# VH-VL binders against Putative dimethyl sulfoxide reductase iron-sulfur subunit B (dmsB): the designs that were tried, part 29

Target 1, 262 residues: Putative dimethyl sulfoxide reductase iron-sulfur subunit B (dmsB), of Halobacterium salinarum (q9hr73)
Amino acid sequence: MTNYGLVIDQERCIGCQSCSLTCKQENNVPMGQFWNRVLTQGGDHVDTPSGDYPEGGDGGTLEMTYQPTACQHCENAPCVKVCPVNATYTRDDGIVEIDYDKCMGCRYCMAACPYNARVFNWDEPEHRPEDGTGDVAERPQGVVEKCTFCSHRVEDGLDPACVVNCPADARIFGDLDDDDSTVSKYIAEYDTHQLLDEKGTDPSTYYINGEMSPGRPWKSKKLESELDDDEAAKAARRRSGSVENGYDVTPHVPAETAGGDD
Short names: E, the ipSAE of ESMFold2; O, the ipSAE of OpenDDE; V2, 0.75 times the mean of E and O plus 0.25 times the DockQ between their complexes.

## First folded at step 5 (VH-VL; framework fv_bermekimab)

Design n04 (from k06 with heavy chain K100D; at its last look DockQ between E and O 0.22; V2 from the best seeds 0.00; counts 0 for: pae O 14.6 > 2, placed apart)
Fold by ESMFold2, look of step 5:
Structure n04 (fold): chain C 262 residues (1-262), chain A 122 residues (1-122), chain B 107 residues (1-107)
Amino acid sequence: as target 1 above (262 residues)
Amino acid sequence: QVQLVESGGGVVQPGRSLRLSCTASGFTFSNYGMHWVRQAPGKGLEWVAVISYDGSDKYYAESVKGRFTISRDNSKNILFLQMDSLRLEDTAVYYCARGDYSYGFRDAFDIWGQGTLVTFSS
Amino acid sequence: DIQMTQSPSSVSASVGDRVTITCRASQDISRWLAWYQQKPGKAPKLLIYAASSLQSGVPSRFSGSGSGSDFTLTISSLQPEDFATYYCQQANKFPYTFGGGTKVEHK
């Protein structure tokens, strides 16, 4: 039985916003809205460092920790529980989705979500390009939207767009119920945390902080489960920390090639 | 008994202002999105505005945007419509209506007032 | 804006007749359509919401059907109290819009 989850290595994340922008492109996210946001932990605002600037010739202390944040696809999801029309539901594979034909715009799910992961189309949504991206349908005014784990890609055997397009290989997507998956191994082997885990939502997204992981150990767009034997063997070696060819990475398409408004 | 009662209509001069009110009783007013709908004499229905249950969100028809202001006082169970810069085409019976959902989106209007008439002299 | 086209604009009918009123949206509005009845000098009364859901207290001779862009209100056996004007309303997207009305009147 599949149970999808995501590991984000905060030590690898460089704060480039590629995940946010590729998410907008892939999912036809309206102008002015983000499903995936990169926050700066330790500062007051996005992309602000914490600590002190140098003053009087003394060395300052600056820290930047990035926290990419989207829907956590919770196993005990409060947004599912409060939806009066069952528009928000959990799939058998653990992905939390919204049926936009059922959504009535009450926004109870936004109030219930402790992560601020949901956005609402208060005005008529505007898109760039105006006729949309073609793969994911536009959502109307008056519905709630959020990260879908790119279920349309996952159903085609592909990783989410934010995973594939992360230049730091900081995002790993996979089956939490498969002990041999990279996500399961990283959760077992690294210090991980879940956002607001005291709330009891049981997030499917985990964050590595402290010790840097090997990152996403395969480079194709495929889900880990779709790798052939040679690809899987390469991924296993890279995951174990084998340094046979540890710096040989292929450049990815920059996030800014999406060419849209924020 | 669930009811809505409008007041504040009357005969005015163009360019002047009126404030309509709608008093709610028999239900928990603060649980519902509220709407104004108008009907010119002998004509069809036109939606005017909506306000969410707590007053935080408001939406207006283009014909009234910038001139009309919807508001509510949940402590007194009153819905308001402040109508400024009135025009001849604003002549109508104005109804307040309860939405069947609290945020006012995807509403049908399940409770209506009797309406209050706004007209112009001459 | 979503235009709602009702037809016919009027119908002459007798008690006992089956009356069908149609409403077409200029865009897909899913199931977010309501039907209202209005008698002269009175406020509208909700009959049907979400295309086919009967409002409480409304007689079962009223029914609604359709989804997407084409919707129908049916009165299975017209009663004397059913002579009125009927409006459809889309609730999918602001601004909410009404059809032009259908007057059901005595033959």
Scores: ipSAE 0.011, ipTM 0.505, lowest interface PAE 9.6, mean pLDDT 84
Fold by OpenDDE, look of step 5:
Structure n04 (fold): chain C 262 residues (1-262), chain A 122 residues (1-122), chain B 107 residues (1-107)
Amino acid sequence: as target 1 above (262 residues)
Amino acid sequence: QVQLVESGGGVVQPGRSLRLSCTASGFTFSNYGMHWVRQAPGKGLEWVAVISYDGSDKYYAESVKGRFTISRDNSKNILFLQMDSLRLEDTAVYYCARGDYSYGFRDAFDIWGQGTLVTFSS
Amino acid sequence: DIQMTQSPSSVSASVGDRVTITCRASQDISRWLAWYQQKPGKAPKLLIYAASSLQSGVPSRFSGSGSGSDFTLTISSLQPEDFATYYCQQANKFPYTFGGGTKVEHK
């Protein structure tokens, strides 16, 4: 069974906000709302470093760490549990979604989410973006919205927009239940953590520390499974370090799901 | 007990600023959107502003947009309304209100403070 | 913005009377309407939410009905403590808007 997840390499993240913006565009997220946020560990304001500036030019602890944060698509999702009409549900592939026809706008799910990943649509329904996949349904006013892992793209065998358009290749999407997937291999190989693991939500998002893990090629809209040998080789060459270091170019999604357009 | 207590109202001169506070108790403040609603003397209710539970979203009535700022400190259970460039038409009792997340009615207000009066000196 | 029109602006009634207040929205707001009671010098109190759902602790003599654009608050048997001003509020569309109020006073 497919269980989609996301790996984010924080060391590779440069805080450019591309993931936030591309998500907004792809999914036609209302003005002032974001499904994807790029937070900083140093504080509540954008681009706040942690630690102290070195006094005298040495010994400082100042560090800038970006914390890309969206819906974690939790396996034990509190938002699913609290929804009185079962508008929020977990798909068979592990993606947590909202049935907008059922959503009553009560916002219990927002209160239940420890990640603050959900937003409420106060405005009139937005139109479909002219540019994009064209398959994103309009969402009515008065419903809750959040990241869908771009299910409309995933169903077509494409990576989420935020993954595809990450210039730093910091994001890797794939099937967590497939040991041979790139995402699973990365989780196994690198030191990872999950947000608020003490909450017991069992997120499907993992954060990598300190390894500068190679992600999906920035300029490619294809799944890794869709790459030919030459494209795979090119992708490998773009990764930090030598190709000889054994970076895996194995498809991060099952082959049976591949077949989307560029 | 669930309670909201407004403070900061008073007599002010036109063009000046005033900061209202609303202290919440008896419930998980960070789980709720909070609103300001005002009422001019002898008049009806007017919605002023809302801030989401995490402060990420803020919306204002057109009448106060650009002049008022809603904010919150969830660590202290306090809601704020910074009122700048105050006008005579801003004279009102200002209420803080909790957005009611009861099933099926989006954002009505189930808990209200006692209100704080903002008036102007002649 | 959605305009909410209440009728009547005032009503004179006696204890025991059936009182009906109407609220009309300028557009369809589904069931996203709340009713409040306000007494002089006091904050409003939520009575009804979602057009017809009785708020906890509110007496059963209060009831709400309607959907779409026309809504009604009914007090089946007016009690002495019910003399107050009542407001409707739409929660369907941002910004939220209130009706002009209905004052229920002694006949």
Scores: ipSAE 0.000, ipTM 0.481, lowest interface PAE 14.6, mean pLDDT 83
ESMFold2 (binder alone), look of step 5: mean pLDDT 93; pTM 0.950

Design n05 (from k06 with heavy chain S102T; at its last look DockQ between E and O 0.57; V2 from the best seeds 0.00; counts 0 for: pae E 9.5 > 2)
Fold by OpenDDE, look of step 5:
Structure n05 (fold): chain C 262 residues (1-262), chain A 122 residues (1-122), chain B 107 residues (1-107)
Amino acid sequence: as target 1 above (262 residues)
Amino acid sequence: QVQLVESGGGVVQPGRSLRLSCTASGFTFSNYGMHWVRQAPGKGLEWVAVISYDGSDKYYAESVKGRFTISRDNSKNILFLQMDSLRLEDTAVYYCARGKYTYGFRDAFDIWGQGTLVTFSS
Amino acid sequence: DIQMTQSPSSVSASVGDRVTITCRASQDISRWLAWYQQKPGKAPKLLIYAASSLQSGVPSRFSGSGSGSDFTLTISSLQPEDFATYYCQQANKFPYTFGGGTKVEHK
């Protein structure tokens, strides 16, 4: 069974906000709202470092750590449980979504979310950008919305927009139930943590601890460290931002497994 | 018994102000969004305003925006409608109504007051 | 704003008749439509919400149907107490808007 998840390497994150912006554009998120945020450890303001500035130049503990945060698509999602009309639901593939036709805008799910990942649509529906890469339905006024892992893209065999457009390759998306997926390999290889694990929500998002990972491999199930020289060179060429080589939108999940066993 | 009782209506002069009140009983007032709906004599229903359960959110019909203010005192179970710069077209029976769903946004009105009439002196 | 067009504006009927009232929204409002009954000198009464959900205490002769932009209220067998004005209301977007009403009168 497919269970989609996300691994984020915070050490690779440079706080550029590309994930936040591309998500907003891809999903036509209303003005002032963000499905995907880049927070900082150290304060509520953008780009707030943690620790102390070194007095006299020695012994400083000042550190900038970015905390990309969106819906965690929890396996034990409190938002699903509290929804009085069952508008929030978990898909078979593990993505937590909202049925906007059922959503009555009570916002109880927003209060229930420990990650503050949900937003309320106060305004008229936004339109899909003309040059959008996906087909996203408009959300009506009066509904709650959040990250969908770009389900519209995933259904087409594409990575989420935030993953594809991360210049630092800090984000890896894939099937957690597939041991051969890049996301599963990363979770197996690297020390990871989940946000607010004490809450028992069982997030489908993992953050890498410690040393920087090689990053997102391009068009491969292999870790970047497993790439041969030719593969690595190809990957490097794709990262070098030559406008000519469009972002690799190939998902890090096997395309074929969408075949339901008859 | 679940009940809403409007008060404060009367005869006013154009340009003047009036404050309507609606007293709620028989239910947890602080759990519900509250609405004002008005009806001109011999006419249909017109939604006027809504206030969320905790008073944090307010929305108004365009026809009253900038002139009317909806508020509530949850400690007293009272809904208010401050009506400023009143116009002849504001002549109506004003109903307070409870939103059907607790904390709801997409709401219908399941409980209504008896209404209070606002008219103008010629 | 979403305009609600209600038809007919009036209908003459007899006790026992089947009465059908239609409401059309200028936009897709999914199922977020309510029906109200109002008698002279009284506040409206909620009959149906979410297009088809009958409210508690409302007789089963009342039914609602429809989705999207076209909705129908049906009284299967009109009773003496059913002579009133009926309104539809959309709850999909602010401002909430009502239909113009349908007066059900004695034939």
Scores: ipSAE 0.123, ipTM 0.671, lowest interface PAE 2.2, mean pLDDT 86
Fold by ESMFold2, look of step 5:
Structure n05 (fold): chain C 262 residues (1-262), chain A 122 residues (1-122), chain B 107 residues (1-107)
Amino acid sequence: as target 1 above (262 residues)
Amino acid sequence: QVQLVESGGGVVQPGRSLRLSCTASGFTFSNYGMHWVRQAPGKGLEWVAVISYDGSDKYYAESVKGRFTISRDNSKNILFLQMDSLRLEDTAVYYCARGKYTYGFRDAFDIWGQGTLVTFSS
Amino acid sequence: DIQMTQSPSSVSASVGDRVTITCRASQDISRWLAWYQQKPGKAPKLLIYAASSLQSGVPSRFSGSGSGSDFTLTISSLQPEDFATYYCQQANKFPYTFGGGTKVEHK
């Protein structure tokens, strides 16, 4: 059974905001609101650098780590538990969604979410461009909105917009229940953490620190499961480190059999 | 046992100010969005304003926007309506009403006060 | 603003009669409509919320139906205490608006 998740490599992230702006464009997010925000960490406050600025002849340090933050699509989601009309629900594929026809605007889910991932349309929402920015209908006044893992794209065999449009290839989306998926392999191979994991929400979003991953190893906008055989093979080689400067460096013959005749 | 009691209505001159109060009892006031609804003599109902359970969000009918201010004191279980720049068309019985929901969206008014009359001197 | 049109403006009825009141919204309000009863000199009383949900303590002879833009309040067998004015109210979008009222009078 499919269980979608996201890995964000914070070592690769450059803080460019492409993910947040692409999300607004794709999901018709109202002006003045963001479903995905890129925060800084390591200072005394969120969105500040950490370390010392150099003075004179000694080195000092500056440290800035970016934390793209949106709905974590939690497996033990407090927002689902508190919704009195079950407008917030978890799909069979692990995506947490909102039924806007059921939402009554009480905002209990906003208070329950420790990630502050939900926004509310208190005023009639305004959008750019006027006809919308993607395939997603605008939401009315009086409902809560959040990241959907771009379920409309996923259902069409495409990766989320923020994944496809990350210039640092820092975002990897896939099936956490498939041990061969890139997200599952990265969670197994790299040191990952979940935001506020002491809260017991069981986020479906993981963050890599310390060692930089190969990043998203395919270039197309397709879900990993939709790659053709050539794309899948190339992605597997990039993930394993068999690709040099984007080119396959598979040896022509094994060294022990190299004797002139093949 | 659950009760809302309005006070502060009376006879005023146009252009003056008046402050209405609504005292709540028998329920946890800070769990509910609160509304003001008015009814001109012999006329139907008109919604005036809403304030969320914690006072963080407020909305007003266009006819009163910029002149009326809704507020609440959750420590004393009191809802207020400050009415400035009063006009003759503001003549009405003013009801405070409890919303079924915290922020007052998609709401119905399940508890009403008896109302307080605001009218003007001749 | 969403305009709410009630019909009829007045109904003459006898105890035991079935009374039907309609309310039309100027745009789609989904199921977010409430019905209130008001007697002279008294505050309104909630009967129905979310188009068809009966408020606690309201007799089962009251029922609501409809969605979108057309809604109906039905009193299946009118009782002496039901002579009053009835209002619909949309709750889909601010500002909340009421219908003009329907007075149910003793024939």
Scores: ipSAE 0.011, ipTM 0.530, lowest interface PAE 9.5, mean pLDDT 85
ESMFold2 (binder alone), look of step 5: mean pLDDT 94; pTM 0.956

## First folded at step 7 (VH-VL; framework fv_bermekimab)

Design q01 (from n05 with heavy chain V50Y, light chain D28G; at its last look DockQ between E and O 0.32; V2 from the best seeds 0.00; counts 0 for: pae E 12.6 > 2)
Fold by ESMFold2, look of step 7:
Structure q01 (fold): chain C 262 residues (1-262), chain A 122 residues (1-122), chain B 107 residues (1-107)
Amino acid sequence: as target 1 above (262 residues)
Amino acid sequence: QVQLVESGGGVVQPGRSLRLSCTASGFTFSNYGMHWVRQAPGKGLEWVAYISYDGSDKYYAESVKGRFTISRDNSKNILFLQMDSLRLEDTAVYYCARGKYTYGFRDAFDIWGQGTLVTFSS
Amino acid sequence: DIQMTQSPSSVSASVGDRVTITCRASQGISRWLAWYQQKPGKAPKLLIYAASSLQSGVPSRFSGSGSGSDFTLTISSLQPEDFATYYCQQANKFPYTFGGGTKVEHK
């Protein structure tokens, strides 16, 4: 069966923030919030190295590593376990999602997440442009948000936006249960680690450090230009709503007004 | 046995100030968001203000914004409403109410006090 | 602010009648609506939360339905203790707002 995961090559990552920006654009993330954050390891401030700067006859020691961090889509997810209304759940394909119609805003899941991957809409979300960006519905005040692995794209056969738009090709996405997938080959071939592995959350996101990988092959990316005609038609219909009965079509509504499950 | 008891209502002159108190018992006060709701005599309910469980977030109805201040003392289990620049339209019974869930968002009021009346000299 | 329009403003009914009260929001509020009962001289009492969830200790003859902008409170068989004023309240976002109330009176 399918089990989606992500590999991030920290040796290739240049800290450019492209993954964070494209995530905001694709998922309509409110101003002032980020689902994906690029953390700096090494310095005391963002984008600073650690160690001694070179001076005089001493060469110094400078080290910097970038750690892009978002929801890890954990197999043993504490956020799913603590949700009193089952708004947070794990899909059959391993993606952890939030049903915003069920979310009551209690924030127990934020306290349970060791990665600080969840954000909360304390105030009415603000967007630029005013109508928002991307094809994902805006979320209302009073709900928790996080990375979704761009499930709307994955359902249409596309890779997440952060994967396709990484200029360093440092992000590989795919089915961890498919031995032939690029993501599975990377985990088999490179020394990977998971963040806070000792917590027992079993993250679906892996990090390469120490040996630079070849990066994401260009032909393994799933772009909108690579959809066949049937897949493109499905994607267009999903953006406009669903067909329930015959000629009549239910329009898409924002999460704050929708009470739908399958 | 959970209970909310309001006090501090009375007769005041327009433009003056009044402080309402709500004493909580029978539950862990610091686990709940708290609200003030008012009802003018013979009229409907009007939500007035909210304060989060730890006091870090506050929201007000537009009709009272800038004049009323909600606060809480979790060590004494007391909710407050400081009402400044009182107007005749503020005449009402004031209820304190507990939000049903810990953070108080997307919630309902499951425990109410008895109410305290605020009126003006004739 | 989200306006809550409640109808009718008054209902004259007899014991045993089915009573239906409606509430409309000026914009979508998903399922975040509560219903309260209030008798003269008393504080309101929570009946229904999240549109359709029955509060503990409330008789099963009370039910709520709806989502989005249109909601209904139904009393399936009116009892003598049910003559009261009923209010809806949205909890989708601050400021929270109430409907104008519906008084259920003995015919």
Scores: ipSAE 0.000, ipTM 0.475, lowest interface PAE 12.6, mean pLDDT 82
Fold by OpenDDE, look of step 7:
Structure q01 (fold): chain C 262 residues (1-262), chain A 122 residues (1-122), chain B 107 residues (1-107)
Amino acid sequence: as target 1 above (262 residues)
Amino acid sequence: QVQLVESGGGVVQPGRSLRLSCTASGFTFSNYGMHWVRQAPGKGLEWVAYISYDGSDKYYAESVKGRFTISRDNSKNILFLQMDSLRLEDTAVYYCARGKYTYGFRDAFDIWGQGTLVTFSS
Amino acid sequence: DIQMTQSPSSVSASVGDRVTITCRASQGISRWLAWYQQKPGKAPKLLIYAASSLQSGVPSRFSGSGSGSDFTLTISSLQPEDFATYYCQQANKFPYTFGGGTKVEHK
């Protein structure tokens, strides 16, 4: 059974906020709201470092650590449990979604979420630009919204927008139940942790620290137009789901169903 | 006992202002969105205004936009409706009503006050 | 704005009768419809919320049905205390709007 998850390599993250912005554009998130945030360790303000600057010849501990945070799509999701009308539910593929027709706007799920990942839609549906970048249905006034792992894209065989548009290739999306998937391999090979693990929510999001991973395995360092014939052939093999550098480069869905919007 | 009690209604002249109050008791006032609904004599119900539980959002009927202001004091459990530039067509019993859902937005009104009458004199 | 068309405007009935009131929305409102009862000189009383959910304390002879644009309030067996005016209200989006009302009168 498919169980989608996300690996975020914090060592690769450069804090550029591309994931936050592309998510907003793709999903037509209302003004002033974000489904995907890039937080920092060290303070309440964006890009606040932790630690101390070197003084008096002593070694400083100043460090910038980015903490991209969205809905964690928890396997044991408190938001699902507390919803009095079952508007929040877990899909067969592990994605936690909201039925907007059932949502009564009580915000119990917002209170229950330890990650503060949910936002409330106070206004009428707003798309800017009008058509957005993806095929996303309008959400009515008075409902709760959150990351869907871009289920509309996933259903088309594509990675989430935040994954595709990460300039640092810091985000890896795939099937956690597939041992050969890149996400599974990275979780096995690198030092990973989950947010608020003590809460027992069992997030489907993992963060890599310490050693840097190769990132998204099938992204080229060159534009396709810059590739020679051999490189182009190699890239084609990668797109077809071939193994490269010991990692499975197959998308979370079969390659034959993957779109070309990357 | 859950209760809403309106006050501040009376006889006014056109163009004048009036401030209605609604005092809540028996429930956690700050957890609920509140509404004003009015009813002209012998007529149907008309939704007037909404304010969210924390006062961050307000919505108005088109007929009162720019003239009426809804507000609340959660520390005192009071809902207000400031009515400016009153018109003859504003003649009605004004009800304060609680939204049914805690922190909710898609509200039915489960608790009503008894209403306060606003009329005009020549 | 969402227009709510309620019908009939009035109905004459006897005790024990089945009474049906309909409400039509000008656009889809999912299940976000409420029904109220109002007696003369009194505030409205919530009967049904979310199209079909019975408010606490309301007799089971009242029922609501429908989704999307067409909704129905049914009183299975009219009682003497049920002679009143009934209103539907959409709660889908602002501005909230009411139907024109249905007066249930003695035959």
Scores: ipSAE 0.659, ipTM 0.852, lowest interface PAE 0.8, mean pLDDT 88
ESMFold2 (binder alone), look of step 7: mean pLDDT 93; pTM 0.956

